Miniprotein binders against b1l550. Designs and how they scored, part 134

Target 1, 279 residues: b1l550
Amino acid sequence: MRLPEELLERARDIHSEAPSHRIKLDRVGSFGLKVPVEFKGFLLLAEADVWVSLPEGRRGVDLSRQVEAIYELSNPPKDPFSLCREAAISLLEKLNYADSSGVSIRFDAPLQDGESLKYYGVEISSIASDEIINKIRVEILGMTACPCTAELIRAYKSSEIAATHTQRSLGILEVSTKAEHPDPDKLASIIERAMSSPLRTYTKRPDEGGLVIRSLSNARLAEDVVREMIHLFLEEFGHLPEDTHILAAVRSMESVHMHDIYAERSFSLDEIRKEISSH
Below, E stands for the ipSAE of ESMFold2; O stands for the ipSAE of OpenDDE; V2 stands for 0.75 times the mean of E and O plus 0.25 times the DockQ between their complexes.

## First folded at step 11 (miniprotein)

Design mc5 (at its last look DockQ between E and O 0.92; V2 from the best seeds 0.00; counts 0 for: pae E 1.9 > 1.5, pTM O .786 < .8)
Fold by ESMFold2, look of step 11:
Structure mc5 (fold): chain B 279 residues (1-279), chain A 93 residues (1-93)
Amino acid sequence: as target 1 above (279 residues)
Amino acid sequence: SEFTVEIERNGVRITITVEVDGKTIRITVEIEKDGRRIRFLYVITSPEKLEKILEEIERIIRMFGADPEEVKRLIEEARRLAEEILERAREEG
């Protein structure tokens, strides 16, 4: 049963009333929306969250307008970064009582892996108020080889055996900036280049051996992977605003241990440059 | 090197500032409507990205009810001047 539209003229607008308790809310929105995006020629199904702030004098938010705003912008599907920024700005314009708006979009990004594809995780957000803050988090798996065990094996009976344990490691770069979102493929590349070797969708035996040999030649502590990620990030993205904030991290799923190793550093561009220049 | 272009009509003020610093283009867009101001920034190190970014800026500005024809002329002026400044920087480098 559909109710008569004439009732809309007589009913109270509950959302625009003042609440019983005048308390501001930071995020009121719709979470877990499915939106189509176009990324590097691929049509992907992404998950999105949308929200706005709610002033102490307004009882509720127009949730249907929030959902409408992002869905209107997602047809036809377009670049997720443009969608994210445009939707955040649109929300703030459409819901003029809000001091701020936000959008987050999550998807698995395809990456060339020889003749096939692999995927890495991407989450982006845009927060709009009197400024726009753009955030991107990239997560990609790589291979690391332990240099400590490699040295012990080398020293064993003055052996020529080149061996150590190798494992999957998850690299993480997270960037918050006033500039547009960094290219996720460049962030993923930085993470993979900091590792001992990339992971492959599949390899034939000669290629598999080559990856292992490469990782042995490039054995790195988790701590040094994080340091290398920072170094490579600064080379690629040093042009970003000085107050850009970065988190670089690695979670190493150690093949010979029952537990993982984790290393992390967060910093602003201004902070890290001063630290490096002091040496 | 920098230039600023703006339009103001029907309670909407739009300002685009384009600055070139070495190889980097900075585009700042400020939109003011109904007492609210929104500012956003693009930092471009590759000239081929300029077209895509200007298209996005145009879409955002149109959300605020600005005249589509004036917005298109504003964007084209910003493109022309940014390209001119980049050509000067290339010749000086």
Scores: ipSAE 0.586, ipTM 0.851, lowest interface PAE 1.9, mean pLDDT 86
Fold by OpenDDE base, look of step 11:
Structure mc5 (fold): chain B 279 residues (1-279), chain A 93 residues (1-93)
Amino acid sequence: as target 1 above (279 residues)
Amino acid sequence: SEFTVEIERNGVRITITVEVDGKTIRITVEIEKDGRRIRFLYVITSPEKLEKILEEIERIIRMFGADPEEVKRLIEEARRLAEEILERAREEG
């Protein structure tokens, strides 16, 4: 049942009323929307959050206009980067009382793995105010082999290939920049290359053996992984603005412990360049 | 090298700045309307990326109610400037 539209003329606009408490809100919006996006030739259903700021003098946000803004731009489906930036700007234009807006889009990105697919997690965001800041977070699983246990076993057994424990490790790169979003496939590649080995969706016996041997030959601490991620990031993305902020992190799901090992570094491109140049 | 194109109509001011930093082109877009200003930056490393960015800029500018023909002229001017810069960078490299 749809209520008669004539009732809208008689009803008070609750959203435009003064609130009982004059307090600005930073984010008011709709979370968990589903929007189609085109990514690397795939049509994906992504999860989206949309929000705007609310001034102290306004009781509520026109939530329907927020939802309309992103869906208008989602047909036909487009790349999530353009959708994110364009929607953030459209929100500011449609909701003139807002001084800031934001859009976040999340999905599992397909990554080719031989004849199959693997994936990584991606969250693409844009925040608009007097400027647009673009944020991307990439999370991908890899494998690490412990160099400490390998060294202990080598010392004990005198074997050419020291056995060690291996585990899944989650690598994370988060980039916030005034430029357009960095390529998430490149970010995922940096994370995988920083680990002892990548994961595979399927392995044949020779491939599995080779993957394990590779990991053993490239044993890395969680700390090593993060440092390698930073190094590789600087090589690939050194052209980004100096105020670009990066979080590089790894969570190692240790196979010999009930807890995880975590390492991170947060930095700007300017800060890390100065640090490296000082050595 | 820095080039700026500006249009102003119907209370909307749009400024596109094209800057060359070595082999990289930076395009800054600034839109001013009703006392609001928004700025965003693109970094261009390929011709294919340039076209995609210009299409996005055009869509964004239209959201602010700018005249489609003026927007088209602005985009064509920005394209020309970016192409001239890319050609110069190829000749110097």
Scores: ipSAE 0.541, ipTM 0.817, lowest interface PAE 0.9, mean pLDDT 89
ESMFold2 (binder alone), look of step 11: mean pLDDT 72; pTM 0.651

Design mc6 (at its last look DockQ between E and O 0.92; V2 from the best seeds 0.73)
Fold by ESMFold2, look of step 11:
Structure mc6 (fold): chain B 279 residues (1-279), chain A 89 residues (1-89)
Amino acid sequence: as target 1 above (279 residues)
Amino acid sequence: SEFTVEIERNGVRITITVEVDGKTIRITVEIEKDGRRIRFLYVITSPEKLEKILEEIERIIRFFGADPEEVKRLIEEARRLAEEILERL
């Protein structure tokens, strides 16, 4: 049953009233929405959050208009990056009392892996005000091989033992920029190339052996994985605005320990260039 | 070099600026409506991305109630300028 539209003349507009306590709110929104997106030919179910700022003189947000903004843009399903940027701007237009709006979208991105697929994590956001700030976070697992143990084994009595411990390592790149979101596949590729070897969905025994041998030939400290990620990022994305902010990190699940190793560096493009050029 | 195209009607002003920076094109969009200014940026390194970005810009501009025919003209002019620049790169 739909209620008569004529009731709008009789009902108070609760949202536009002044609140009892005049306090501005930074984020008022709908969180955990399920939205369809199209990514590289795949139809995916993503999770989205939408919000706006709420001025001290306004009691509530127009919830239906907020949810409407992203769902109207998600049908038919489209590229999640365009959806994110467009929805953030649409929210700011639709809810003109707000100083800012925001959208975040999270999904697992498919990545070709031989005749199969693997996935990596993507979270994006767009925050709109006088300018638009776009953020992307990419997480992908790879393999690392410890160079310290490899060197100790090479120095040990017998050259017949070529070994070190290998483990899964989670690589992370997070980019905040005024430009449109960087391509997540390029970010994932940077992370994988910085590792000792990529992880595969499956391998046959000869290919598995080759993967392990590759990782031994590219043994890297977690610290050096982060440094390589930064180097590769600068080669690919050095054209972004100088105030672009990056976080590069690795969490290595060290197979011989009960605990993980973590390495991280945050920087702006301007900052890192000055640091490198001082050598 | 820098090229600017603009439309203004019914209290909505839209400005698209196309700039060259080495091998990149920077497209800045500024929308002014009801005293509010919103500015956003695209940095294009390849011609393949230009069409999708222009389609996104067109959709965004339409949120603000601009004349559809003027928006189409504005986007076509911005495309022409960006394509000429990309051919020279």
Scores: ipSAE 0.712, ipTM 0.902, lowest interface PAE 1.2, mean pLDDT 88
Fold by OpenDDE base, look of step 11:
Structure mc6 (fold): chain B 279 residues (1-279), chain A 89 residues (1-89)
Amino acid sequence: as target 1 above (279 residues)
Amino acid sequence: SEFTVEIERNGVRITITVEVDGKTIRITVEIEKDGRRIRFLYVITSPEKLEKILEEIERIIRFFGADPEEVKRLIEEARRLAEEILERL
């Protein structure tokens, strides 16, 4: 049932009224929208959040207009990076009372793994105000082998390849920059290369054996993984603006403990370059 | 080296700055309308990336109600400048 349009003329615009309390809100929007995106030849259904700021003198946000803004840009489906940036800017222009806007898009990104697929988690965000800030978070699982247990076993049994416990580890790279979003496949690759070995969706027995041997040969602490992620990131993305902020982290789901091991470093490109140059 | 192209019409001012930073090109877009300013930055490392970014910039500028023909001219000038710089690298 559509209400008669005549009722709209009689109804107060509740959103444009002065609020009972004159307080600015930082984010008002719709969360958990589903939008189609095109990514590496795949058409994916992503989750999206859209929001704007609300000035102290306005009771509410035109939420329907926010939803329209992102869906207009989502048809035909496009890459999530352009969608994110364009939608953030479009929101800011369409909702002229807002001084800031934001968009976040989340999905599982496919990675080719032989004849199968593996994946990584990605969240792409853009925040628009007087400037635009682009944020990307990549999360991918890898495998780590413990060097401490390996050393203990090596000391006990003289073998070239020391047995050790292995576990799944979640690597995280989060980048916030005034430039366009960094390539998420490159970020995922950095994380995988920083670990003892990647994970595989499908392994034949010879491949599985080789993967485990590789892991044992590249035993790394969680701390080692984070440091290697930072090193590899600087090599690949050193061209980003110096004020670019990075979070590098790993959560190791330790196979010999009931708890996880976590390590992180937060830094700007300027800060970390100064740190490394001082050594 | 820095090059700037600007258009101003119907209360919309658009400035595109193309600059060389080492072996990369930076494109900065600034849009001013009704007392609002927005700036966004791209870092160009390939010709293919340049075209995609210019298409995006064109779409974004259109959100602000700029004249399509003037926008097209601005984008073509920005392309020319960026290509000239890329050829020198």
Scores: ipSAE 0.626, ipTM 0.865, lowest interface PAE 0.8, mean pLDDT 90
ESMFold2 (binder alone), look of step 11: mean pLDDT 73; pTM 0.671

Design mc7 (at its last look DockQ between E and O 0.89; V2 from the best seeds 0.00; counts 0 for: pae E 1.51 > 1.5)
Fold by OpenDDE base, look of step 11:
Structure mc7 (fold): chain B 279 residues (1-279), chain A 89 residues (1-89)
Amino acid sequence: as target 1 above (279 residues)
Amino acid sequence: SEFTVEAERNGVRITITVEVDGKTIRITVEIEKDGRRIRFLYVITSPEKLEYILKEIERIIRMFGADPEEVKRLIEEARRLAEEILERL
């Protein structure tokens, strides 16, 4: 049932009223929206969050306008990067009382693995004010082999390829920049290349054997993985603004322990360049 | 080398700056309307990326109610400047 339009004339605009307490809010919005996006020829249903700031003199945000803003831009479906940036800016234009806005879009990105698909997690965000900051977080699973156990086994059995324990490890790259969002496939590739081996969705016996041998021959600590991620990131994305902030992390789901091993480094491009140049 | 294109109509001021940074082109867009200023940055590494970004800039500028013909002129000028720089790289 739609209420009669005449009721709008009699009803107070609750959102525009002065609040009982004059306090600014940083984020007010709708979380868990579903929006279609086009990504590498795939039409995906992504989860989206949209928000704006609320000044101290206004009771509430026009939430319907926020939802309208992102869905107008989502039809026809477009790439999630443009959608994110355009929606963040559109929110500021449509909601003139807001001094800041934000959009976050989350989905599983398809990644070709021979004749099958694997995936990585991606979260794309844009925060707009007097400037726009773009953030991307990529999470992908790989495999690590322990070099410490490998060395112990080598010392014990004198084998060319030392057996060691292997496990799944989650690699994380989070980049915040004033430039456009970095390519998530490149970020995923950096993470996979930093590990002992990638994971495969489909393996025939020869391929599985080769994957394990590769891991054993490229054994890495969680610390090694993070350092390699940073190194590879600098090679690929060294052209980004110097104030670009990066989080590189790995969570190793250790197969010989009940707990995970975690390593991380947070840095800006200018800071890490100074660190490396000092050696 | 830095090149700037500006347009002002109906209370909307648009500034597009194209700058060379090493082997990349930086495009900065600034929109000023009703006392609000918004700035956003792109880093261009290929002609394909340039066209993609210019289309986005056009869409964004149009959201602020800028004149479509003026926007088109600004985008074409920005394209020309960026292409001239890309040819020199």
Scores: ipSAE 0.708, ipTM 0.895, lowest interface PAE 0.7, mean pLDDT 91
Fold by ESMFold2, look of step 11:
Structure mc7 (fold): chain B 279 residues (1-279), chain A 89 residues (1-89)
Amino acid sequence: as target 1 above (279 residues)
Amino acid sequence: SEFTVEAERNGVRITITVEVDGKTIRITVEIEKDGRRIRFLYVITSPEKLEYILKEIERIIRMFGADPEEVKRLIEEARRLAEEILERL
């Protein structure tokens, strides 16, 4: 049922009134929206959040207008990064009382893995005000091999056994910048190359052996994985604005322990360059 | 190398600044309407991404109700000048 349009002449516009308590709100929006996106030729179902700020003198946000804004831009499905940036700006333009807007989009990104696919996690956001801040977080699993145990086994009675414990490790890169979102495949590649070995969707026996041998030949502490991620990031993305902020982290699900190992470093490009140049 | 293209019509002022330094292309867009200003930035190192970025900029500018023909002219001028500079690299 649709109510008559004439009622708009008699009904109060609740949203445009002043509230009883004149308090600014930072984020008022719709969260958990399902939106289609097109990523690298794949049609994916992403999850999105949209919001705007609400000034102290306005009682409410027309939430249907903000939902409408992102859905209009998502038909036909398009690149999630363009969608994110465009929707954030569209919200600010459509809801002229807001001094800021935001959009986040989450999806699992496919990667070619031989004749199959594997996936890694992506979350992006764009926050618009007098400028735009774009953020991307990429998470991908890899394999790490412990160098400490490898050395102990090597030293055991002149043993030539090449062995150590290996485990899945989750690598994380998060970038916040005024420039457009970095390519998530490049971020995922940086993480995988920092690990002892990548993970595969499936392997035949010779391929499985090769992965294990590769990981043993490239044993790394969680701390060194994070350092390598930073090194590789700077090579690929050192051109970003100096105030770009990065978090590099790894959580290793150590196969011989009941608990995980975690290592992390946050920095701006300006900070890390000064740190490195001091050596 | 650097150039700036501007347009103002129907109460919307648009500024696109393109800086080319080696392989790095920096594009700054500023849109001003009804006293509100928004500035956003693209920093690309792959010239092939220029068309993708310019199309996104065009879509964003149109959201503000700018004259479609002026927007088209502005984007084409930005593309032409950027491509001429990149041709010499």
Scores: ipSAE 0.678, ipTM 0.891, lowest interface PAE 1.5, mean pLDDT 88
ESMFold2 (binder alone), look of step 11: mean pLDDT 77; pTM 0.729

Design mc8 (at its last look DockQ between E and O 0.06; V2 from the best seeds 0.00; counts 0 for: pae E 1.6 > 1.5, pTM O .799 < .8, placed apart)
Fold by ESMFold2, look of step 11:
Structure mc8 (fold): chain B 279 residues (1-279), chain A 92 residues (1-92)
Amino acid sequence: as target 1 above (279 residues)
Amino acid sequence: SEFTVEAERNGVRITITVEVDGKTIRITVEIEKDGRRIRFLYVITSPEKLEKILKEIERIIRMFGADPEEVKRLIEEARRLAEEILERLKGE
């Protein structure tokens, strides 16, 4: 049932009233929106959240204006990073009572894998206030081979057997910076290069053998994967602002254990440079 | 080195600062309207991304109701400065 539009003119504007309890809110918004985005020539259906702060003197937020803001910017579909940054700024401009705004966008990013494709997880956000903070989290699976077991097998009667357990490991890079979002493909590449070997969508037996042999030759502890991720990150993204914050992590689904191994390090660029230069 | 272009019309003040940092260009945009001030940053490591970034900056500035002619002027000046710096860096 559609109500007469004339009623809109006579009804109280509930949202602009003062609330019974004058308490500011940090995030009021619409979560789980589906928005089209374009990434590397692919049209993807991403999930987005939008929000603004709500001052103590305002009872409610104009939720329809929030949703309208991001959908207007998503037509025609464009890259999710521009959409995220532009939408966060647009929300702050359109809802002038808010001190801050935010947008997050989540999607599976396609990545070329020989003649096929694979995907990795991406979540980005932009928080706007008197400055803009951009955050990106990338998650991608790779293969790790245990160096401890490899050494034990090598040492057994000076065995000619080159073997160890291998497993899938989830690599995570999360970057928070005042600069625009880093390229997610480069972050995913850093994670894969830090592991013993990448995972493939499709292999034939000779290629599969080569992949396993390479992983054995590049056996790495989860701790070493995290360290390598940091090294490669600094090489590629050392130009970002000094107060850029990074989280590097690996969750290894150890094939011979009932539990996972987890390693992480968080740091700012300023912090890690001081740590490295002291050695 | 640092280069700044400014415009103020229709109650909107826009400042674009182009800075050199090693082999990179840092573009800072500051928009002030009705007492609100918003600052955001782009870091350009290669010239291939310059046009896309400038188009995004233009779209953002226009959200605030800035005069279309001044927006066009600001973007062209920022482009000229960034391209001049990029050419200097390649000659080194």
Scores: ipSAE 0.638, ipTM 0.874, lowest interface PAE 1.6, mean pLDDT 86
Fold by OpenDDE base, look of step 11:
Structure mc8 (fold): chain B 279 residues (1-279), chain A 92 residues (1-92)
Amino acid sequence: as target 1 above (279 residues)
Amino acid sequence: SEFTVEAERNGVRITITVEVDGKTIRITVEIEKDGRRIRFLYVITSPEKLEKILKEIERIIRMFGADPEEVKRLIEEARRLAEEILERLKGE
């Protein structure tokens, strides 16, 4: 049932009223929207969050206008980076009482793996105010082999290639910068290269054997993985602004334990450069 | 309306683009150095924000090793363009 529009015109605008408590809110919006995006020739249905700040003198946000803003920009589907940035800007323009806006878009990014596809998780965000801050989070699974167990078995069996336990590990890179979003494929590649081996969606027996051997020959602690991620990140993205913030992390789903091993480092580019130069 | 200012010195190429979208001014700064390109986007929703944004642009450009004199020139040109646009928008 649709109410007569004439009745709506007579209704007070609840959103524009003064609140009972004059308090600014940082984020008010709609979470869990579904929007189409185009990514590397794929049309994907992404999850999106949109929000704006609310001044102390306004009771509520025009939520319908927020939803309209992102969907107007989503047709035709475009790359998620442009959509994120443009939607954040559009929100500020359409909701002039807001001093800041934000958009977050989440999806699984396809990654070619021979004749099949694997994937990595992506969350792209833009926050607009006087400037635009862009954030990207990439999560991809890889494989790690334990060097400690390998060393014990080597010592015991005197084998050139020591058996060890292997497990799936989730690598995470999160980058926040005033520059444009870093390339998510490059971030995913950094994570995979930092692990003992990548995962494969489809393997033939010889390929599987090779993958395991590679992992065994490149055994790494979770700590090693994080350090390698940082090293590779600096090689690829060290040219970003010094105030760029990075989170590098790994969650190893240890196969011999019921719990996971977790390691992380949070840093700015300025901070990490100073740290490395001091050695 | 779109205005672009370019400078190239000491292996650093800087392109500043000022665009008008309705009542909003968008400034894009592109920096090319050592075969890599980085872009920054700024949005001016009010005249009061212009100076703040220009200072930030100046900071960023300098961070990439641009010539100080050239940076000043670029910033001044960007300011001029933005102010001209803002004046036009007030007259409409």
Scores: ipSAE 0.307, ipTM 0.719, lowest interface PAE 1.3, mean pLDDT 88
ESMFold2 (binder alone), look of step 11: mean pLDDT 76; pTM 0.722

Design mc9 (at its last look DockQ between E and O 0.04; V2 from the best seeds 0.00; counts 0 for: pae E 2.0 > 1.5, pTM O .790 < .8, placed apart)
Fold by OpenDDE base, look of step 11:
Structure mc9 (fold): chain B 279 residues (1-279), chain A 89 residues (1-89)
Amino acid sequence: as target 1 above (279 residues)
Amino acid sequence: SEFTVELERNGVRITITVEVDGKTIRITVEIEKDGRRIRFLYVITSPEKLEKILKEIERIIRMFGADPELVKRLIEEARRLAEEILERL
């Protein structure tokens, strides 16, 4: 049932009223929208959040205009990076009372694995104000082998290749920058290369054996993985602005424990360069 | 309409592209240094934002070690192009 349009003439605009408490809000919006995006030749259904700031003198946000802004830009489907930036800008244009806007888009990115696909998690964000800040978060699973158990078994059996426990580990890279969003495939590759081995969607027996041997031969602590991620990140993305902020983290789903091991480092490019140059 | 200003000095190449998209002006700044390329996107939704954006572009270009005189020339050319476009809108 649609209400008669003449009711709009009689109804107060609740959103434009002064609030009972004059307090600015940082983010007001719609979360969990579904929008189509085109990513590397795939049409994907992504989850999106859209928001704007609300000034102290306005009771509410025109939420319908926020939803309209992102859907107008999502047809036809486009790359999620452009959609994110353009939607953030469009929100400020459509909602002129807002001093800031933001868009976040989440999806699983396909990654080629031989004749099959694996995936990694992506969250792309843009925050628009006097400047645009772009954020990308990449999460991908890999495999780690424990060097401590390997050393104990080596000492016990004098084996050339020491057995050790292996587990799945989630690697995380989050980058916030005024530059364009970093390439998510490159970020995913950094995480995979920082682990003992990548995961495979399918393995034949020789391939599985090789994957395990590689992992055992490249045993790494969770701490080693994070440090390697940072090292590889600096090699690939060290040209980004000095005020670029990075979070590098790993969550190891330890196979010998009931709990996970977690390690992280948060830093700016300026800070980490000063740290490394001091050694 | 698209206008591009390119300057190269001391191994740093800077390309500023000003384009019109409907009622908005998009400014793309591309910096090439040491075999790496980085891009920045700015959007001017009103004439009042032009000077703020140009100041930010100036700051970004300077962070990459661009010559101050080169930066001033680039910013002035970008301003001229953006103003010319804004007058046509």
Scores: ipSAE 0.300, ipTM 0.722, lowest interface PAE 1.4, mean pLDDT 88
Fold by ESMFold2, look of step 11:
Structure mc9 (fold): chain B 279 residues (1-279), chain A 89 residues (1-89)
Amino acid sequence: as target 1 above (279 residues)
Amino acid sequence: SEFTVELERNGVRITITVEVDGKTIRITVEIEKDGRRIRFLYVITSPEKLEKILKEIERIIRMFGADPELVKRLIEEARRLAEEILERL
């Protein structure tokens, strides 16, 4: 049922009134919107959140204008990074009473894996005020091999047998910067290269053996995976602004334990360079 | 080295600054309208990214109601400056 349009001339504009309690709100928005995005030739279904700040003197936000802003920009589908930044800026322009706006977009990114695809998690956001802050989080699974068990087995049989336990590990890189979002494929590559071996969608038995041998040759503690991720990140993205903030983390689903191992480090580019230079 | 291109008309001020920082190019865009200022940054390490970045900047600037012909001229000047800098690197 559609209500008559002429009621708009008679109805009170509730949103523009002052509220009974004059309290500003930090985020008022529409969450869980479905939007199409185009990523490296793929059309993907993404999930978006949009919001603005609300001053103490305004009762409500024009929620339909928020939704309109992102959907107008999403047709035709375009790359999610441009959509994210443009939508955040559009919200701030369209809702002139807000002093900040934000957009987040989440999707599973395809990655070539031999004859098939595998996927890794991406979440991006852009926060607009007098500056734009762009954030990206990438999560991808890889394989780790325990060096402690490998050393025990080496010592046990006079090093004739190379063996250790292997497990899936989730690698995480988060980057917050004033510059445009880093390429998520490069972040995923950094995570995979830091681990003992990549995971594959499927393998034939000889290829599976090769993956295991690779992981044994590159056995690595979760702590050292994080350190390697940081090292590789600095090589690839050292050009970003010095106040760029990074979180590097690994959650390892240890195959011989009932629990997970977790390691993380957060830093700015300025901080980590000073730390490295001191050694 | 730093170059600045500016457009100001009908209550909208737009400034694009192109800088060299080591082996990278930084493009800063500042838009001011009705007392609100928004500033954003791109850091370019390779020339193949330049066209996408300039197109996005143009789309953003047009959201603020700037004259399309003047915006085109502003973007072309910024392109010329960025390309000259990239040739020297």
Scores: ipSAE 0.585, ipTM 0.860, lowest interface PAE 1.9, mean pLDDT 87
ESMFold2 (binder alone), look of step 11: mean pLDDT 72; pTM 0.665

